# VH-VL binders against q86l99r1233to1411: the designs that were tried, part 15

Target 1, 179 residues: q86l99r1233to1411
Amino acid sequence: SNKESLPFRRDVIEKVINHLRENSLDTEGIFRLSGNMESVRGIVKSFAHGEPNLSFEVHNISNALKHYLRSLDPPLIPYEFFLMLLDARKNEDAETIRNIFWKIPSDNRVVLTLLVDLMVKISENSNVNKMNSKNLSIVFGPTILKPRTPTLDRMALMTETQLQCGIIQTFIEDFHYIF

## First folded at step 5 (VH-VL)

Design s33 (framework fv_adalimumab_6cr1)
Fold by ESMFold2-Fast, scan of step 5:
Structure s33 (fold): chain C 179 residues (1-179), chain A 119 residues (1-119), chain B 107 residues (1-107)
Amino acid sequence: as target 1 above (179 residues)
Amino acid sequence: EVQLVESGGGLVQPGRSLRLSCAASGFTFDDYAMHWVRQAPGKGLEWVSAISWNEGSIDYADSVEGRFTISRDNAKNSLYLQMNSLRAEDTAVYYCAKAEYEDSWFDPWGQGTLVTVSS
Amino acid sequence: DIQMTQSPSSLSASVGDRVTITCRASQGISDYLAWYQQKPGKAPKLLIYKASTLQSGVPSRFSGSGSGTDFTLTISSLQPEDVATYYCQKYDSAPYTFGQGTKVEIK
């Protein structure tokens, strides 16, 4: 219900991403389809305490990762990079996006690299799992990129959301250039 | 049973506005992309607009860009199409359709609601 | 934008005939193509997706083939209930353009 600030646990996120890389690539609707919310909340709590519970079905684990990433404050991509990434995406400037990526703090950058690598692997198997780069960008854009103060202007919010998704799509499609 | 029911169509004068609604039932509405497709009398199908499950992706056909606004209310399982500056060429049966995945094929479709733009 | 062109615009065939409808994309769309059936006064119904995958509940006499730019819908043995207009649709990216339709009649 409420957005709570949770600690950034690089070790936990790496374990969860590695589990999903091994167990989710052929799962239809991975990250999009809902898990059981009670199970998801319990898993997220385990992540926050450094004890990831990975004994649940894959949709519960993937949704737990999404909730955990959404709860991070600051977000996975720190607030200071939000406007500059949106501007670079608006200008279709992959070189600037790459330059900004390499300015992200080391722990965040490593986690982002693992997450996007997972998204690349999922998108490569989209014939089975039905999650291409655009589908994954819709899931993760608002999850890992957000402004410090959300806009109350509905049209501006929609424009920002399009650009947030566009950045993640660029990360997936230009992975070997950026990362 | 998965169902989509459109409403809000009717006779409207050129230059006026009309809002269409689509009520969804029988599936988890907020997990799926939704589309509007129209069909002018005696003509073929024309895709109009799309909205992702979280509103992160919104697209419009060139013919309606800037005049129509797609929106959804996931709490009410409802899809909307706000149609402004209506023209005679907008006369059509408007269908809402569920995409099994974002930006995918459409199944099911609603029964449609007729919009007639005429003096 | 990618154009979707169907051929023929209309056809008449006898019950039991093999019917072939083609759909051409002006640029490659891989296998991101669906086929729909629309009977008079009714909403369209999905027949085939991913160019060749038959939707559950659709009779096996319907089949799809093709990839890239050229696609075909085949009805192996036309039945009276198959009288309808058939549409192809691309869905690789917006716009999700439909072909102009092919009307299939019996006589």
Scores: ipSAE 0.006, ipTM 0.579, lowest interface PAE 9.5, mean pLDDT 88

Design s34 (framework fv_adalimumab_6cr1)
Fold by ESMFold2-Fast, scan of step 5:
Structure s34 (fold): chain C 179 residues (1-179), chain A 119 residues (1-119), chain B 107 residues (1-107)
Amino acid sequence: as target 1 above (179 residues)
Amino acid sequence: EVQLVESGGGLVQPGRSLRLSCAASGFTFDDYAMHWVRQAPGKGLEWVSAISWNEGSIDYADSVEGRFTISRDNAKNSLYLQMNSLRAEDTAVYYCAKAEYYESWFDPWGQGTLVTVSS
Amino acid sequence: DIQMTQSPSSLSASVGDRVTITCRASQGISDYLAWYQQKPGKAPKLLIYKASTLQSGVPSRFSGSGSGTDFTLTISSLQPEDVATYYCQKYDSAPYTFGQGTKVEIK
């Protein structure tokens, strides 16, 4: 318990996602390219205080959202769904993935829906922003979906990470079926 | 200046192992996908393996799947290729290359390191 | 897997000539196509990406065109320093397959 996770603020996350939806769809490398570390930390702190500071350049805001989501414990997709989602993805079972999605708690599900809708819009504009569903899945897979107890076996970790990314890619590509 | 420097090549016997390294400098290594590409003497370019910036995606060419392992150490700005069960047809100059995105073009490339697999 | 085929495999032309190299994908790859130049003893250098976008610092005599399955690299006025092997590459998804290469020489 050396480091504290930040509180889950649905209202803050919705404001940040709405800002990015309005300002980031044409931004090359959105969510992939690094922002200024001190700016990102300051923005994340503002999220924790309930008043997001959105007056920064868009890469700083997008990275702040990533770091905020990564800091959540439990993660955006609660721990109890981790293994069942990975198993469904391994079996390429989109129907089971959809069924699991609808079991996610309502506040988490609403936030996940807004986040994936943003990812869909970004991927539709990938000719300009260069962030297709694969690239977005690499960013968000390990960010919003993770095990309660991380494996120390490198090969198992790599396999899990690939499935985590695969789930997010399925969310983006099958959005209208799942959500 | 963005630079990629490969090392670890040399002469190795068939069936043995060799590990290649690629040292990156001049850019934020953690933000970019990395690839290995090889070229047999007098032959064309052959893509070998890819790894995303966070290890969330890894792919291999069919010819090396199960024998080669790509990895990276973002804290050390280094890319690796562990080559097991080496065959004569693995003889090539091995290049590391930077990619802006996992599915994108390669720029820049390293100078290459020669691997010779011979008895 | 998608196959990448270049033609011709080699060509010889005079300084000032217009040179065209073609690349064909066995299935559609949209505009996910790059061209590389490799001079003897050197690492490859990116010339063109997204089928037709010229990389910064590359001379304007180089141009790319095409989409789907058929792509062309053009050198409008061949120079001595253009002696090299040219490769096309798909990057829509793994495998990131290269064409066999086209060797360009001066007569």
Scores: ipSAE 0.180, ipTM 0.734, lowest interface PAE 5.5, mean pLDDT 91

Design s35 (framework fv_adalimumab_6cr1)
Fold by ESMFold2-Fast, scan of step 5:
Structure s35 (fold): chain C 179 residues (1-179), chain A 119 residues (1-119), chain B 107 residues (1-107)
Amino acid sequence: as target 1 above (179 residues)
Amino acid sequence: EVQLVESGGGLVQPGRSLRLSCAASGFTFDDYAMHWVRQAPGKGLEWVSAISWNEGSIDYADSVEGRFTISRDNAKNSLYLQMNSLRAEDTAVYYCAKAEYYEGWFDPWGQGTLVTVSS
Amino acid sequence: DIQMTQSPSSLSASVGDRVTITCRASQGISDYLAWYQQKPGKAPKLLIYKASTLQSGVPSRFSGSGSGTDFTLTISSLQPEDVATYYCQKYDSAPYTFGQGTKVEIK
């Protein structure tokens, strides 16, 4: 890929999430519908420089957050937690998922908490915005949770993707238990 | 112009396999869930399968579960339906369709490709 | 699974008539309902989504209403080009079940 990896900026992510929390809860297709790609790229650059440009319409800002999180290396949920989270989800073991969550480094854990809290609030308004917990899990599963070494087996990749999404759905649905 | 073009239909004997393809153009393919819908000659529409834009969610109608496999290649803007253990009742025109949101309404639809399962 | 039942199965009306087609879900589906028009030999065309939202380019004589379990598609003034089979479809969750269809013909 010719895309540069962006630095993890907790302060920027917090500002962007707070903006979306205030402005996007009744926006139809939030995180799902595409923004203007040139605008999104410009917004993502502003995130990298610590001065998020939040003057754009909400779909551009939400897509910029999605692209920024997708570009993080290591991902928001560090690589070392990938297999253990997938195993816990496969076993439908929410207690183990909670225990793993609390082992995530503090800055990553705080950002994950803010992001999932936003997803909870969006899902609670899904009658208006059409984004329930399953919809949000499909957006964020592969975005914030991924392996160090991608599998070359197509069927194994599909199974892993479903489990990744399942983890995020569990975070949203069991938020007050896990977080 | 947003277009979906199906291919791969034809005459096939019961118990055999067939693979359908759907080529998408004119929209950002990896932003949308895709569906297969079929229609038997002279009958109504029957939903067959769905796949989310990132493959995180896959669903099948009970009538095809375990026999059909939906897949997509976002780099090629293509949707597929692998049909195994075909039965006479699988005879239908197969449409691919683009969904809005996770699994919303369908627009556009492809032109359809006819699959005939007969000895 | 939730069943989708349309009424009537077929109807015949005159040009200019008001036509109504009903769709009933066996359980509540909120407003996650779409209506499609299919002409012989053609792929279906989206008319209405979210129970009552008219798709761009669809004539204003088409309208949808309802929520929960009971839904209606109305054609306020039937035109010759409206001869087709009409389908409702739930999309709240899998399965994405269609109604059996209503055939609309001109007398």
Scores: ipSAE 0.007, ipTM 0.560, lowest interface PAE 9.8, mean pLDDT 88

Design s36 (framework fv_adalimumab_6cr1)
Fold by ESMFold2-Fast, scan of step 5:
Structure s36 (fold): chain C 179 residues (1-179), chain A 119 residues (1-119), chain B 107 residues (1-107)
Amino acid sequence: as target 1 above (179 residues)
Amino acid sequence: EVQLVESGGGLVQPGRSLRLSCAASGFTFDDYAMHWVRQAPGKGLEWVSAISWNEGSIDYADSVEGRFTISRDNAKNSLYLQMNSLRAEDTAVYYCAKAEYYDYWFDPWGQGTLVTVSS
Amino acid sequence: DIQMTQSPSSLSASVGDRVTITCRASQGISDYLAWYQQKPGKAPKLLIYKASTLQSGVPSRFSGSGSGTDFTLTISSLQPEDVATYYCQKYDSAPYTFGQGTKVEIK
């Protein structure tokens, strides 16, 4: 819901992901269920200032991470990789996806690795938390991967969204091959 | 009370198109995945298509891929199935079903709408 | 694609009998399995989800078990109103495939 672009703070994101890895794997609907929006907004502001406030309930922290990642410009996976990843996913080409991953700038790549590792651990505990790889891909596809110029064609947008989600699902399911 | 009401079924000639609708009420429509399931006369259940709550995930059975298009209008609490290039083998009762977002089991189901593809 | 196979395809039993229906997935699906009951001319009704969790309002004589590839639906004491076709369904990911169904009749 913040329209202002936030700075990329690798140290902040790492602290938040580490907190969620330790505290959220058994939480039903993690990343899906909404937190208190007033609290989420406050937490996101603390991320921007380099001082993550992690004393909130876990749904507020997870939603704050989502909002923060969605607010990044450029996004976590930089714009130049968008079309090539979608093409690789459309062709079911995991080798090309792996090759593209290793071309991502190092800070972004490290953060992406930590985020996907968290998603893998959440999905492995999906019998408890109800968030499998497909559920997580729906949450994170549009969050960390987006075009520089959004399409106004509804059918093209739906196709792109499906492929964005498919990329995240590939990252989770082929984690040990790609990362 | 949670309800799903299908409409749009009928008799249609092979090669033609038909659009089914499912009207949802009694729950927050945009929080749930929606599915189409069909059943040919005297046959078992066949899953046809799924659409996630935010349209980020859309899936089709191999038998309908490229011919059918699932869509939803969250503002109208409505689910749609656009069926193109219809074949006699598409003759079935078509059910709309609500899936729990996290686990995707189907509850409730609509009462179904009959599609007959024949000359 | 994962195939879902039920056995038997049909059975006839007496009121009060213990009825067992099996469902096999060709690959592991954890506990992402549901069972449905369909009476003639009616829409299917959810009986069990997560392989073994009984849906609210479903009689306790119905139970489910299994994980991975092999699953079982049991009716501990068959009643006349249980005459129906029963379907298993995987829901871990698309396709959300149903088994072919098991028709349960009373003799």
Scores: ipSAE 0.000, ipTM 0.487, lowest interface PAE 14.4, mean pLDDT 87

Design s37 (framework fv_adalimumab_6cr1)
Fold by ESMFold2-Fast, scan of step 5:
Structure s37 (fold): chain C 179 residues (1-179), chain A 119 residues (1-119), chain B 107 residues (1-107)
Amino acid sequence: as target 1 above (179 residues)
Amino acid sequence: EVQLVESGGGLVQPGRSLRLSCAASGFTFDDYAMHWVRQAPGKGLEWVSAISWNEGSIDYADSVEGRFTISRDNAKNSLYLQMNSLRAEDTAVYYCAKAEYYDNWFDPWGQGTLVTVSS
Amino acid sequence: DIQMTQSPSSLSASVGDRVTITCRASQGISDYLAWYQQKPGKAPKLLIYKASTLQSGVPSRFSGSGSGTDFTLTISSLQPEDVATYYCQKYDSAPYTFGQGTKVEIK
């Protein structure tokens, strides 16, 4: 409940994603399986200091990235794009999703591009790593795309969560069209 | 050690509602997708519904979509199936099943709970 | 939706016989197919996943083969405890459809 917002560090995120691209594509359950929590917290702290510690086992590094992205406020995809992306997904309108993507601020957009490219490469190797586009969308949907004020209605929350995941699945599956 | 226990089955009249529960133990419940599968008396297995570990993905068989709602409470290690507008053809033993690691073969299964929809 | 068809619907064989059950998908599902055994009055139990991978604890007389649309479950030497109904199931994507089942009895 005492969650502290961490600074957005594009340079750090790029280094972490590049490390995972080189080392995690064959790792079963990448981003889903938990790392050691103390190790994860230490790695996340190193992100804040601008010198990511990548000497840990890959599940610890991937969980540190996930935890760091989840802690961002505003989130990786800024709040202002939340409802318009959900609406475009509800209408199955990939062209509108693409148009919205290109309105995202450049640092956020570059990071999102690198992250989704990693997700594409992981999903292409899902026979080995067990993480297809749907699996990755469940991990990253609520992590990088969320409302400023969460709904209190349970049915509405479930619908929003499914649309959030649907957006990330669209990003992965239509990567070369959108990005 | 891994165990799934269904409850909530019983006799119910057509058009009414019933809620099934499945209590999970012996594994990290919030890491796995969960499914409901049913079997009418003397008939084969029919997949009913699925819910991902974080509720981000929910699927239903065409026969129950709009009438049944799957849900879970990860803090309580529990899976639920809310069954509305029940019909005689919903009469079946209902099993909860743990999906394997983002593949959807099922191991283990619960013992099942019988739902009888009859006047 | 992809249809799953099993054959035969039932069979009777003697102890020690080789038993073969077939499962056909109306569209390709790669190797995303599982086989389950359901003994009378019990919940189903996983036998095989990914078309041919034997689940831990399942006797080696059970084997699976196939890919794409045509799949086979084989019991190399039928035992009395194998009396059960056997089901195939696709799991490439929703719906996670089962075949109609094959009842195996000892004659």
Scores: ipSAE 0.000, ipTM 0.525, lowest interface PAE 12.3, mean pLDDT 88

Design s38 (framework fv_adalimumab_6cr1)
Fold by ESMFold2-Fast, scan of step 5:
Structure s38 (fold): chain C 179 residues (1-179), chain A 119 residues (1-119), chain B 107 residues (1-107)
Amino acid sequence: as target 1 above (179 residues)
Amino acid sequence: EVQLVESGGGLVQPGRSLRLSCAASGFTFDDYAMHWVRQAPGKGLEWVSAISWNEGSIDYADSVEGRFTISRDNAKNSLYLQMNSLRAEDTAVYYCAKAEYYDSYFDYWGQGTLVTVSS
Amino acid sequence: DIQMTQSPSSLSASVGDRVTITCRASQGISDYLAWYQQKPGKAPKLLIYKASTLQSGVPSRFSGSGSGTDFTLTISSLQPEDVATYYCQKYDSAPYTFGQGTKVEIK
């Protein structure tokens, strides 16, 4: 693709997630509503350089995290786990999902744990922020879990996308069982 | 300011196809889930289909599952409903509606477009 | 699937009357309930969401209450412009089912 992947910076992601945990739990549409795209690009560049710029409005920071995670190649959940997670979700097999989670490389798993913990806290405040587990799963499903080669079949793509979102929803709703 | 304008309705024979469009303006289209809702003449409202802002989630009413396909083009601020294998009971005014988020209420509605399925 | 039932199906009242419409879900939906007003020949308009939150620009004579399975829409003093069909709608998850509607007419 023309877009180069950004370096995976665990320490940067942790700082950004901690900032959002402190500042975003009551923010309406957090992770869904667009920020200012020029600001978002600037923030993402600061992530790549190891010095996250967190002095922006919270929607810009949340969108920068989304953009950064989406740009990772391989994605946060490595490609090798994609089909097995979709299959486990299709069978509504939370135990297999848990077993697969614990096979994810440790740096990726720690980041995923921090991200899902943030999503759990956001969803607990969904009465205020309007972002329940379903809405968060729609944001993060395609962002952190994707195939190496996308399908060109529209119906298959639709099914895969719903399963991707279903995995993230399972992570949020069964957090204490899986993580 | 917010406007939703449906088009593509008309008279069509059973078993045929029709594609509805909804042109959106006055809001950031790619931040919001969109829905199709229909109303048969003299009857109540029936939810038809939903699509998230990024196409990450799509749902259909049981009555249209497998026959209708919802899609969107965020670059064009447009929502679509491809209706295949049309039946007489699909006759209705079709509204597009903006949701505040997925699994949400509809804060804005279009004026509707009439689809008549008749032999 | 969760069924949404409204009562009454229709009512006729005088200007100034208090009007109450009820909506029952066959299973609990928390407070994920919206009310819409549809005037003859027009698209529906959102009145209330989250069971009791009044949409911006909606007259204060409209109010909603309830949680779980039983919900009410109240018009404290019916006005001529309130002649319409009123619909409840669940939105906790798909399907986003509407009640059958309650037609409100002036005597």
Scores: ipSAE 0.520, ipTM 0.847, lowest interface PAE 2.7, mean pLDDT 92

Design s39 (framework fv_adalimumab_6cr1)
Fold by ESMFold2-Fast, scan of step 5:
Structure s39 (fold): chain C 179 residues (1-179), chain A 119 residues (1-119), chain B 107 residues (1-107)
Amino acid sequence: as target 1 above (179 residues)
Amino acid sequence: EVQLVESGGGLVQPGRSLRLSCAASGFTFDDYAMHWVRQAPGKGLEWVSAISWNEGSIDYADSVEGRFTISRDNAKNSLYLQMNSLRAEDTAVYYCAKAEYYDSAFDIWGQGTLVTVSS
Amino acid sequence: DIQMTQSPSSLSASVGDRVTITCRASQGISDYLAWYQQKPGKAPKLLIYKASTLQSGVPSRFSGSGSGTDFTLTISSLQPEDVATYYCQKYDSAPYTFGQGTKVEIK
């Protein structure tokens, strides 16, 4: 849990995702490469206030979205779905993953759909932007899907992290089936 | 200048543990994937382990899985390899290497550190 | 797991000769193939990535080709400083498997 957790603003996240969809698909290292931290902090603050400032370079905006999503408590995919999604991924059960997706609360589900659709579009242009489904999954797995009680066992944490990333990769690669 | 410097190698008895370090300088360490690669005396290159820039992905070669643990400290620009239950077959020069992405070639390599596991 | 096999294991050629080394993946890896040069007692150096893209600072006499399963490294005019062992490597995903290496010597 982050002491400085920000409120969930569906309207803000949708505006930011739409901006990135229009402006970031050709950007090398989108979501991976660092932005300017002062700029990112200012942008994140604007998100919290409901008035997203999108006048910055695309790397600053993408990093601000990433930090904002990471700060959410509960996370974008609510805690109650964590273990069941990891179990479904471990069993390579796409049907169960799809069924779980449709049980996610509507505001979270709409945001997740827009975010994954953006990731699909980015991955389709990975020859230019270098961000394929695996690279995007490394960014977003631990960002939007996390346990209520973190494990203290290093090996278990590693296994969980791989499955978290696997879920996001499944979302991207099986988008038309799941979403 | 961009550099990777390994340390922590040495002579160790079978069944014991050793921790390798790799110090990075001249680039933004927390933006890149890191790898460990080893080379037994007179033999070829063998990939050992990988860690993504944010620890979101970690992978091991089958030969070391369960015994070795890769980790990083982005605040200290350092990569680590904790080697437990060492075997004679782990005797090698260990290199750390940088990759632009998790699916990129290894563009920067350290000079290597020798680990000798004496029977 | 995908196997990476190089041919030949060693070769000897004269200065100025065209040298060809091949690398075969047991399954398709698209163009996620790199070539490395390693001189005795030194760390490997990246020569080529994405099967055919020359790394910055590498002499133009080095070139790569291929896609899928079959790949080739060519040195168009062998120089004395090219004496080394050359390795191919798949890097699309773990494991990041290397070929067994090809030792290049001058006659």
Scores: ipSAE 0.011, ipTM 0.633, lowest interface PAE 9.0, mean pLDDT 90

Design s40 (framework fv_adalimumab_6cr1)
Fold by ESMFold2-Fast, scan of step 5:
Structure s40 (fold): chain C 179 residues (1-179), chain A 119 residues (1-119), chain B 107 residues (1-107)
Amino acid sequence: as target 1 above (179 residues)
Amino acid sequence: EVQLVESGGGLVQPGRSLRLSCAASGFTFDDYAMHWVRQAPGKGLEWVSAISWNEGSIDYADSVEGRFTISRDNAKNSLYLQMNSLRAEDTAVYYCAKAEYYDTWFDPWGQGTLVTVSS
Amino acid sequence: DIQMTQSPSSLSASVGDRVTITCRASQGISDYLAWYQQKPGKAPKLLIYKASTLQSGVPSRFSGSGSGTDFTLTISSLQPEDVATYYCQKYDSAPYTFGQGTKVEIK
């Protein structure tokens, strides 16, 4: 199945995000509801080859983006920022979160900005699509922000996962302050 | 089709612990948020705790924060509520409930399991 | 913490009567309100979500209305099987607070 990480392709991710911005804002359960597994795999392969196939239903495309981002190593938010972001979130320190954001490498930061902007627009239509900032944070927290070495302690893992989601929720809710 | 079955209730003394389970079937358990709701005998419904499909969000009612722990095992299609430092006012029927998204309505509900905290 | 208050606490009406139950939130919750029916000895059942959307399989005599802080559940023609306690619930964010319930009985 997916045994190796996929290459980071800024141009591909930008095309996919632009497509979703134009086609998915009113789609119920966008990013949460699953697509067809075979279609998703085919789309992800097209991302890796630099030619995104966007001729599929929006749920397949959104799930392909989610799986592609999850496969990145290093992740979209580089490993070095993981603990400092979790600490800032634990202290509810939006200013520190903003300062850390602006230390992220430019290609990653531009992609993160486009992704969060999409999440903001989706959340603004949550009365139709059912995907508010909380629901989007649950999807993307563990997808784009993760430790280099996962903890084996179950309680620590649960706490980390909550903080990961909290960071993404902060990005969405405080978008104009942070970005 | 979709079923939720609670278990683990019973008589327990104040200050002790009890663990409730909710067995889910008929749906893809790891795609849904889950809730615990309780109802004291002859009283109304009180929301207790929530957990997202991936454990990324967990919330508790103020009355149980620090004493109860919600958890899930997606491989076993099971939801749990670990109840520590039990008090007489925790006496209630405990229901588990399913939610399509976090911050949404509850449907369906299990039939409930009775917890009685008394000396 | 947003408080949810229902009125009346209980009512008795005749078969065929129009019944209304009110739910008030202490702060605005938009249309993030659900109504549940609990028959004696049974688990609650969802009736209405998004303040006014009827759950599939629920009889059309049930309807909901309202937004912001004031909400109403209406049963247009009360039936014997409607004897139950009815609860409103906010779900805009945790805590997912319920109203205290309204008990509906038939004379």
Scores: ipSAE 0.461, ipTM 0.841, lowest interface PAE 3.2, mean pLDDT 92

